# VH-VL binders against Ribosome maturation factor RimP (rimP): the designs that were tried, part 7

Target 1, 164 residues: Ribosome maturation factor RimP (rimP), of Thermodesulfovibrio yellowstonii (b5yjx5)
Amino acid sequence: MNIKELKDKITDYANIVGEQEGVEIVNVEIYPGGKGLTLRIFIDKEGGVTIKDCENFSRAIEAILDVEDPIKSSYTLEVSSPGIDRPLKNKKDFLRNIGRDVKITTKEKIADNTFFIGKIVDVGDDWVRIEIQETKIKGSKKKGKTELLFIPFNKIIKAQVYLG

## First folded at step 14 (VH-VL)

Design T5 (from S4 with heavy chain S31D, light chain E55Q)
Fold by ESMFold2, fold request of step 16:
Structure T5 (fold): chain C 164 residues (1-164), chain A 121 residues (1-121), chain B 107 residues (1-107)
Amino acid sequence: as target 1 above (164 residues)
Amino acid sequence: QVQLVQSGAEVKKPGASVKVSCKASGYTFTDYYMHWVRQAPGQGLEWMGYINPSGGSTKYNEKFKGKATMTSDTSASTAYMELSSLRSDDTAVYYCARDRGYYDWGYFDYWGQGTTVTVSS
Amino acid sequence: DIVMTQSPSTLSASVGDRVTITCKASQSISSYVAWYQQKPGKAPKLLISKASSLQSGVPSRFSGSGSGTEFTLTISSLQPDDFATYFCQQSYSTPLTFGQGTKLEIK
């Protein structure tokens, strides 16, 4: 079986599992790695994919792979979220990441800053609105007030998911 | 000095259309969203929607989808709002208003003088 | 849609009085409210943004307060130039919505 046919078959299995686990399949990659093939499946979910989602999907897809046995050589299964290292460029990219922290660099200063970290709370056709945490008060566990920042896409140099 | 100057009053028959203009000066036109707000006689203010002059993206209040069309001409620093299939209840003053943006999005710091559109048989 | 309910609809007062206009949102909108003044035949003028931030050139007798669902505009000592209609407006989400207005009249 060639790689394209294998990829198609794995994608079919992944879509079945995705429906069961409440995630969508963004891409399937198969390439040489280690002592055999590396099978990499990208999954996505409204509100973002968690580590638990990846674990659940991995367990379910491995069960199908064990039964159907489509790969006769050894392989490594990797399940991950797509686009976590990729720039967010359009409405779809930002919508996919609502509720997640994003780091944004702007073309011009906004209140003396060109770099912002905040949670995506709303997305329009050509803008994103993020919730920014104000500086914490030293010596206090109480968090500062948050505020909303509206950024048109054409004012953004670069945006990426921020994990810390 | 920021200024928004709107086109003059219009009197129209039901079924006609009208295109209101809003010429901006004193700032970079494409840096700010332009909103449209209407005020029927003796009534309050009602948000109609906005246009981003940079790229032409729009958002309409659902109430005005299919009634209003917002456009802009960047070379003339002018926003337009067209009302179609006019009815008597479209009689109102129509304002353009500039959005402050960023942390102050949705606050209108400059307004046009208003354009009265009267629809009468 | 977020409904902004403004009270009172009409307010009669004398020069020198302290007046308060209230605005209630149908859901929490944090501090995302503006206040506008409108005189007959004129466009609205922004007085206050973010519930309490006074705009440049607006007299200090104007102040705003509130968060969540209830907001107030206060004029500490009414001047002749202050007789107008006042509107609150939420900037929290679209559609942006205004209160129905409060007409502030002499006496």
Scores: ipSAE 0.704, ipTM 0.864, lowest interface PAE 0.8, mean pLDDT 89
Fold by OpenDDE, look of step 16:
Order: structure tokens, then sequence, then C-alpha cells
Structure T5 (fold): chain C 164 residues (1-164), chain A 121 residues (1-121), chain B 107 residues (1-107)
């Protein structure tokens, strides 16, 4: 089993535990560490993740890992909140961050750009609208005006809160 | 060239349903939202909602929730709008309109020719 | 919902006249207004976006201005081809809404 396959399995287990524990799985990372493999699982929930939440999740996921035994070597499990580095992936993520600045990378060029920084001003089921302070719009003579950019989620490669 | 071609005029009785089609060509169908706009005889324009052909996400004007159902077939580059439980006040010309997108979201740069739906006893 | 109140409902003018159509929004919508031209039996045509951005192929005699709650469409010198119904539309928020229209007819 390769790392990708392992990651997929761990993610599946994590999702199961997440549902049970009432937490959302934000990301799963697997990489070589000092004690074999390191499994880092990022979790979140409404109102924020507590230390207790992390502990509970850790215990639950370890129980599954002990039974399923997908890792044949030693491993270290790390469970934590994503903090400010949490990727924004869905409506809920963007809604939680309305009014905040975000950085967004798109799959395709929008007005010759693929990277945007702006304030989330509106969120739909499958889109986010951000306010861009200085947009060089091709053909526009208007400098210094804020523009609203409508970005469908499926056009986004990466999005996260931007602290400036 | 971008073209939106709608289905032909419909005459229906009250209580019936009608499904209007809008075939898109000249551009990538899934790259643009498709809106529907209604215009009753001698009246103004009324936004009904939109569909994102990429994924099928929709948003309806509250006024048309339960009345209109928007769908799309990406293989046919066609958007559909079904009207149910037709009433006389549903008599109107219905337009599909492409959203310009991104910085110009909410602006309709291309329109279908319109489909007249007449509801009469 | 944002209400777009357009005035006048009907406007009679002659070729060569300067005409102005006004649209008032029920709340501030920045510059997110479009103007459309519609001729009988035809679909609307986008003339202006973002309150003042003239679309490609639209004659320069058309212009748009305004910000916040008041917007205007101006035709500097009316041509025979300009007699039609005009609509303003806000794209600030959903539901998208139109003005009730202004019918520009020959005096």
Amino acid sequence: as target 1 above (164 residues)
Amino acid sequence: QVQLVQSGAEVKKPGASVKVSCKASGYTFTDYYMHWVRQAPGQGLEWMGYINPSGGSTKYNEKFKGKATMTSDTSASTAYMELSSLRSDDTAVYYCARDRGYYDWGYFDYWGQGTTVTVSS
Amino acid sequence: DIVMTQSPSTLSASVGDRVTITCKASQSISSYVAWYQQKPGKAPKLLISKASSLQSGVPSRFSGSGSGTEFTLTISSLQPDDFATYFCQQSYSTPLTFGQGTKLEIK
C-alpha cells in the first residue's frame, strides 16, 4: 500500500470518527516522521475545536487503526485544529469567514489573473463573491475602484483566510 | 458566435406543465451560468433564477419557487425550465440569458429569442 | 429585495433630442447597474454594465452614469433606431431585479 492509498483509508476512517464525534475533517496528512509515519489529522467544528475534542477524536481514530491495522510500521498520530491555515472548500467554510480577507487561487485565468485577495462579501451554494481593492481589469480605465468578483467554487484550487 | 436558441411557443391549459428548452452554442456551456427571465405581456422583466450547468446548482427567485424548475443537460448544451401548475398569470415570454460572469456577474450578455407560453382555458 | 424605480414610464422625443432615463434603487448598490434595450418582439440587449461601461458595438451616443442609488441612461442625440423600451437592472444582490421600463417613442 502506497502513501496515497493509506491517506485515502485514513481519511475514510477519520470521516467515520468525525461523524461520530461531531467534528469535521478538514485535512489528513501523512509524511515520514521521527517515529515512522506521522499522521496529522485536522478537525474542526462549529464554535471551535477544544483540546478535549482532539483527545476524543484521537482515541476514537486510534481504536479504528488498531482494529484495521493499515499501518505496518510505527506511527505518530497528531490531531489538531487547522487554525488560520484551514482551507476554505465549501459554502460553510466561506460563510464562516464573511467579512474577512481571503486569498484565492483559481484553476483558470480570470481577467489574466489566477490569484486574488479580497474580502468575502457574499456566499452562495456554489460560489463566493469577494471584494477586490485594486483590480486591473483589462480595458477598464478606472483605477482604484473596488470590484466584486464572483468565483464559482469549482474554479477554485485553493482558498484560505488572508491575514495581510 | 454565441447563440441561445429556445424552443417554440406553447399553449397550455390551467393546471398543466410546460418545459422550455434553451440550446447554447458557440461557447463552453458549463463555463457560464444560465439565467431565466420572464416578461408578461406589456410588462417588465422579471428574474426567475439561474442554474450553474457545472454541477447543476440553482438559485430561484422566491416568487418562482415551486413554480419553476431549472435543469440542464451538459451533453446537449441545453438548459431547461419547467413550469408547473400553470395559471393564466403565467402567460409570458420566457427568456434564457447567459451570465457574463466573474467581475460582470449578474449581467446578461446573450439572450435566447424567447419562448411564449400562453395559458388559457 | 432591491426595488429599481425607473422614470419616466413613457418618454416621447424626436430624432436628435437628448434624452435621459433615471433609475433609483431602494438601497445603495454601488455601481452594479446594467441598462438594456428591447425592441418589440425581441430579447433585451445589454447596452451598459457597471453603470457606465458601454458594451462593444453600442453607439457612443449612449452613456450611463450614477452611483449609490441614482442612475441615468443618456442618449445624446436620438436616432431612429433608438426608439425602444429601456430597462435598468441591478446586479448587486439576488434576486436580480429590473426597473419597470421606459418606453421611448416618437413624438
Scores: ipSAE 0.487, ipTM 0.747, lowest interface PAE 0.8, mean pLDDT 92

## First folded at step 15 (VH-VL; from T5 with heavy chain K59S)

Design U2
Fold by OpenDDE, look of step 16:
Structure U2 (fold): chain C 164 residues (1-164), chain A 121 residues (1-121), chain B 107 residues (1-107)
Amino acid sequence: as target 1 above (164 residues)
Amino acid sequence: QVQLVQSGAEVKKPGASVKVSCKASGYTFTDYYMHWVRQAPGQGLEWMGYINPSGGSTSYNEKFKGKATMTSDTSASTAYMELSSLRSDDTAVYYCARDRGYYDWGYFDYWGQGTTVTVSS
Amino acid sequence: DIVMTQSPSTLSASVGDRVTITCKASQSISSYVAWYQQKPGKAPKLLISKASSLQSGVPSRFSGSGSGTEFTLTISSLQPDDFATYFCQQSYSTPLTFGQGTKLEIK
């Protein structure tokens, strides 16, 4: 099993545990580190994630991993809150970041582009609107036209807060 | 517009090698995995493996290990698949296919037109 | 390897018909299933991802459902352009595998 498919499998396990523990799975990262692989699972909860939430989640998912044994090598499990670099995946994620700059990659061209950096200005049930500053084409005196771009969630491959 | 354009049909003898190319355009080549899928005449689809053009990491179907070698040239936005020690049962249409997802992989949203490789004595 | 068993292998139907194609996985694969349409001499076209997510540009008459081991592609009202071969595919684990295909023919 490669890292990518393992990630998906771990994500599935995490989602099961998340539902049981009452936490949301934000992201799963798998990378070489320490003894074997490091599994980093980011969880969130309304009102914030506590240390106890992380501990409970960790124990629960370890139990599944012990039974299913998807990892051939030794691994380290890390469970934590997503922090500022949390991927934006749903309405709630975007809502909490209104007013911030984000970078968004889309599955298809929107306004002739697939990569956007802009400020979140509005969020709907299944879309986000960002304010994009057109990069000054070198040599054009034209003040960068600010454009509001509508991006459906289902067109987004990935989105993150952009710190500039 | 996303396009994958593959090299032309190949006719080879048993034991020979063939290298199929897949030129990508209309998107950032390194942002998406590229898969290879073959289809023998009148048969179903068979996944061969994928390459991450960013870094060149590959994952092969065990069945095609030693048979297929996947590479990429980021400067040319082109993926390559070389088949070695060709046999008659390697006769098939070979497709490159882009993986649509970063978080959700394994779905092929764009395909090349296919390259027919015929192996005959 | 995960085996995707598709049924039926061949289906004859008329324009306007409701058509259903089934795919069974040899093990639970959650919702990691795609459906493709392939016409003769052409590459497959992605219709559905994640069991039920309709791809952009695909007519709404297409829908997917299922989870675990059983999945279904449904065409609510068959159109002339829909006669083709359809494949299910699992993306749960490597090697990625396809169903054997369902050829949808005009009755």
Scores: ipSAE 0.014, ipTM 0.580, lowest interface PAE 8.2, mean pLDDT 89
Fold by ESMFold2, look of step 15:
Structure U2 (fold): chain C 164 residues (1-164), chain A 121 residues (1-121), chain B 107 residues (1-107)
Amino acid sequence: as target 1 above (164 residues)
Amino acid sequence: QVQLVQSGAEVKKPGASVKVSCKASGYTFTDYYMHWVRQAPGQGLEWMGYINPSGGSTSYNEKFKGKATMTSDTSASTAYMELSSLRSDDTAVYYCARDRGYYDWGYFDYWGQGTTVTVSS
Amino acid sequence: DIVMTQSPSTLSASVGDRVTITCKASQSISSYVAWYQQKPGKAPKLLISKASSLQSGVPSRFSGSGSGTEFTLTISSLQPDDFATYFCQQSYSTPLTFGQGTKLEIK
């Protein structure tokens, strides 16, 4: 089977799995790499893709590939979100990811930390506000507290979507 | 240590404009957002908006869009607020106030002494 | 807009009294409230941030509490210097809004 026909077939499988798992197929790439073929499938959904979504999709598509056996050589399967590789730098980047977790490294310490993981809850022209989970007492049964952190863009070294 | 010093009182006629200044000292001016708050005679406090001196980005309370213009001069560590087309109900004390930022955004730890603007015939 | 409603509007009390001032938000704002003290002809002074965090230099007789929609400023034993107007303010979202104020007067 030529690469075009293989890609079409893998895309068909991916669309079937996507419907079952509640995710959309953004793109399918097949190229030589490493010790064989690399199959890269980009998935997305409203509200953002979780690590569990990627795990569920990977398991389901691998099961079909095992049964149908369309690839005779060794291959590597990669399942990812189109947004996971993209750094967030400006208002549009952060707005697109409202409600998703982000990891942010800052130029200066904020309360003794320069690294933060939190949910994007609001975005202005030159800032982002994230909701951070924290605990007050180690080992306590008390519920974790959340706080809003306001970060101007010019204080950010890098920001990326955080999945798990 | 930190100090915000505002320009002096102004008396204006209706239709005129006024530009209030707020000179900052004792800290790095561009590291903190500067807000403006007004207080009409015998009334409470009303948030007008802010400017980020680093880059000049602004955000206005909708009530004051088209009335107020906020600018800054980073070389002079000074924030400005201009009110246009003054009316008698613009008579108030106008304060600049420094935002603490980060986890403390929206809390004003230092205030200017206030600038009284009186609009009368 | 989040409306902040203070009560009472005026409070008469004597030196040594314990007083409370209440501020209610029109929606849940977690703990994102500040309290300010203002004396006639002067700028407001920040007393408390994040509902309960006392600012440096503010006497320990001042305390704040609350979360969600209801917040309280308490002065445990009034001193002569405490007679002023007090404002609450939410920092949860823009536009930032203040309560209407509570004037604390000497009996």
Scores: ipSAE 0.651, ipTM 0.829, lowest interface PAE 0.9, mean pLDDT 88

## First folded at step 17 (VH-VL)

Design W2 (from T3 with heavy chain S31D, light chain T94I)
Fold by ESMFold2, look of step 18:
Structure W2 (fold): chain C 164 residues (1-164), chain A 121 residues (1-121), chain B 107 residues (1-107)
Amino acid sequence: as target 1 above (164 residues)
Amino acid sequence: QVQLVQSGAEVKKPGASVKVSCKASGYTFTDYYMHWVRQAPGQGLEWMGYINPDSGSTSYNEKFKGKATMTSDTSASTAYMELSSLRSDDTAVYYCARDRGYYDWGYFDYWGQGTTVTVSS
Amino acid sequence: DIVMTQSPSTLSASVGDRVTITCKASQSISSYVAWYQQKPGKAPKLLISKASSLESGVPSRFSGSGSGTEFTLTISSLQPDDFATYFCQQSYSIPLTFGQGTKLEIK
């Protein structure tokens, strides 16, 4: 079958599994990768998707793929949340990621920096407040000192979840 | 030098509205949030909310939601606060105050001189 | 809402005295406290930010300390200009809240 027909079939499977696992299917992508196809399925849910959610979804969809065998070539299955590799732009994006680390680039310098990594601790209608752990002296007991930084959304060039 | 100049004292009857102005000078108006703080006679200070002049976005202390409306005119470097359906317990001095921002958010480094609003029948 | 409670409500002192005003928060707020001075008929003036950072132009006889839930403002040797009302304020979370004030009066 052609790629469109395959994508429709995989999307049908993904929607069935999504209802079962309590997640929404945001997107299904199929593209060439290495020696075969890459199936990339983006899932989401209110409150955020966990690694366990991705693992559960992956196991369930793999079981269907094993039985139905719609792909005759080799393939790689990737299941992830859209928030990992998409920009955070609005209040809803930041709220979904409260408690996570974010990397933010700003339009103007703030205390001589335009790049920040911190934990999202609070979100308002037009701002985010992040907790930055700033080291001042190597080996200092003050290396655990944190600062709250208030950033209006319109001062943000780009924000993404920071994993490392 | 940074200066916040507020409109003059107002005497109103219950049920009326009042609009207080706060004209900023000596800095870029849109770079700083503007807050409003009230002080009833002989009482302490009470935070009412803020406006971001750059975007027009506002946030209100819940007890003033529906009572206060904060706006700004960036071409005039002026913030406004309107109080509706005035009651006698709205009698107070109303201050505008500039927020330092970023790492110093929530610290008010410059204040207007205050506008006395008196509500009496 | 975070409640800020000041003590004492009124403090009577003489020029040259050392005075301490205390502010307690209803929950831990790290060091996100400001202190303001207000004279009759005037707007508040920011003295101290972040619990202990003295603002530019404020005399060195003023100092602040504390973290967590308890904060102090100290004036080491009172001057005539220091008789006023003092407020603490938390900047930790919205709604921003002030203590009820401490009126520092001349004996």
Scores: ipSAE 0.576, ipTM 0.820, lowest interface PAE 1.2, mean pLDDT 88
Fold by OpenDDE, look of step 18:
Structure W2 (fold): chain C 164 residues (1-164), chain A 121 residues (1-121), chain B 107 residues (1-107)
Amino acid sequence: as target 1 above (164 residues)
Amino acid sequence: QVQLVQSGAEVKKPGASVKVSCKASGYTFTDYYMHWVRQAPGQGLEWMGYINPDSGSTSYNEKFKGKATMTSDTSASTAYMELSSLRSDDTAVYYCARDRGYYDWGYFDYWGQGTTVTVSS
Amino acid sequence: DIVMTQSPSTLSASVGDRVTITCKASQSISSYVAWYQQKPGKAPKLLISKASSLESGVPSRFSGSGSGTEFTLTISSLQPDDFATYFCQQSYSIPLTFGQGTKLEIK
């Protein structure tokens, strides 16, 4: 099992536990740490996540991991809230932030850029459209103009609310 | 050169289904959304929906939800649209159209030649 | 849904004439309008994007203008090859919508 497959599996378990515990799974990270792997699971909840929520989730997810045993080595589990640095990953995340500025990094170049800052103006099932205040694209006739940029979710590496 | 080649004309009975194909060439199939547009005889153009061939995600005009199903085969660089429970008012020319994307999203720069679907008793 | 109201539905003109087609949007859509030309039995052809950007290979006699809710396609001097049906289309929001079309006929 590779890291991607493991992440997918952990995410599935997390979603099951999330549903049971009444919390949303925001993100799952797996990286080398300590004597084995570190599993970091970000959870969220309407009104905010409490320490008790994290403890309950941790206990529940560990129970599943003990039974399913998807990790062959030792691991450390970390459960926390994403805070204000919550990444935007799906339609729901983007929808809740319509009208706000976001910074987005893409997997591939759009024009000559992979980093964008703009206001979310529209959200679809698999895309976000952001308003860029000033477009400085090499060779473009739209230099200095406001444009709407359409970005499929699967082209996004990272997206966060921009407070600048 | 970019080309979209659609399947041939279809004649169907009411209640039947039809599946139209759109084979793309001359570009990376998964890099562009594919839209479908309908044109009834003597009428204007109607946007039906799109598919993202890269992810398989689809979005439909509310008018065609339950009527049209869009799919794609990346190995064949082909988009498909299936119409179910055909009625006489489904008689039209159906076009696939490539979306230019990104800053020019929503503009159809290349079109298939169209597929005539006739529904008659 | 954004409604695109195109006028006139039919237009008769002669070679050499200046022709103008109008499209009005039910709400402001900035400059997110395209114009297409369609000949009988053929697929539409993109002429203009972003309200005023002429596509490559399209004759300079074609031009687009407008912003907000009112847009126009102009042919400065009509040529025989220009007799066709023209459509405006908004790309501002889903669902994408077209005008009802303008048939340009020989007078």
Scores: ipSAE 0.761, ipTM 0.922, lowest interface PAE 0.5, mean pLDDT 93

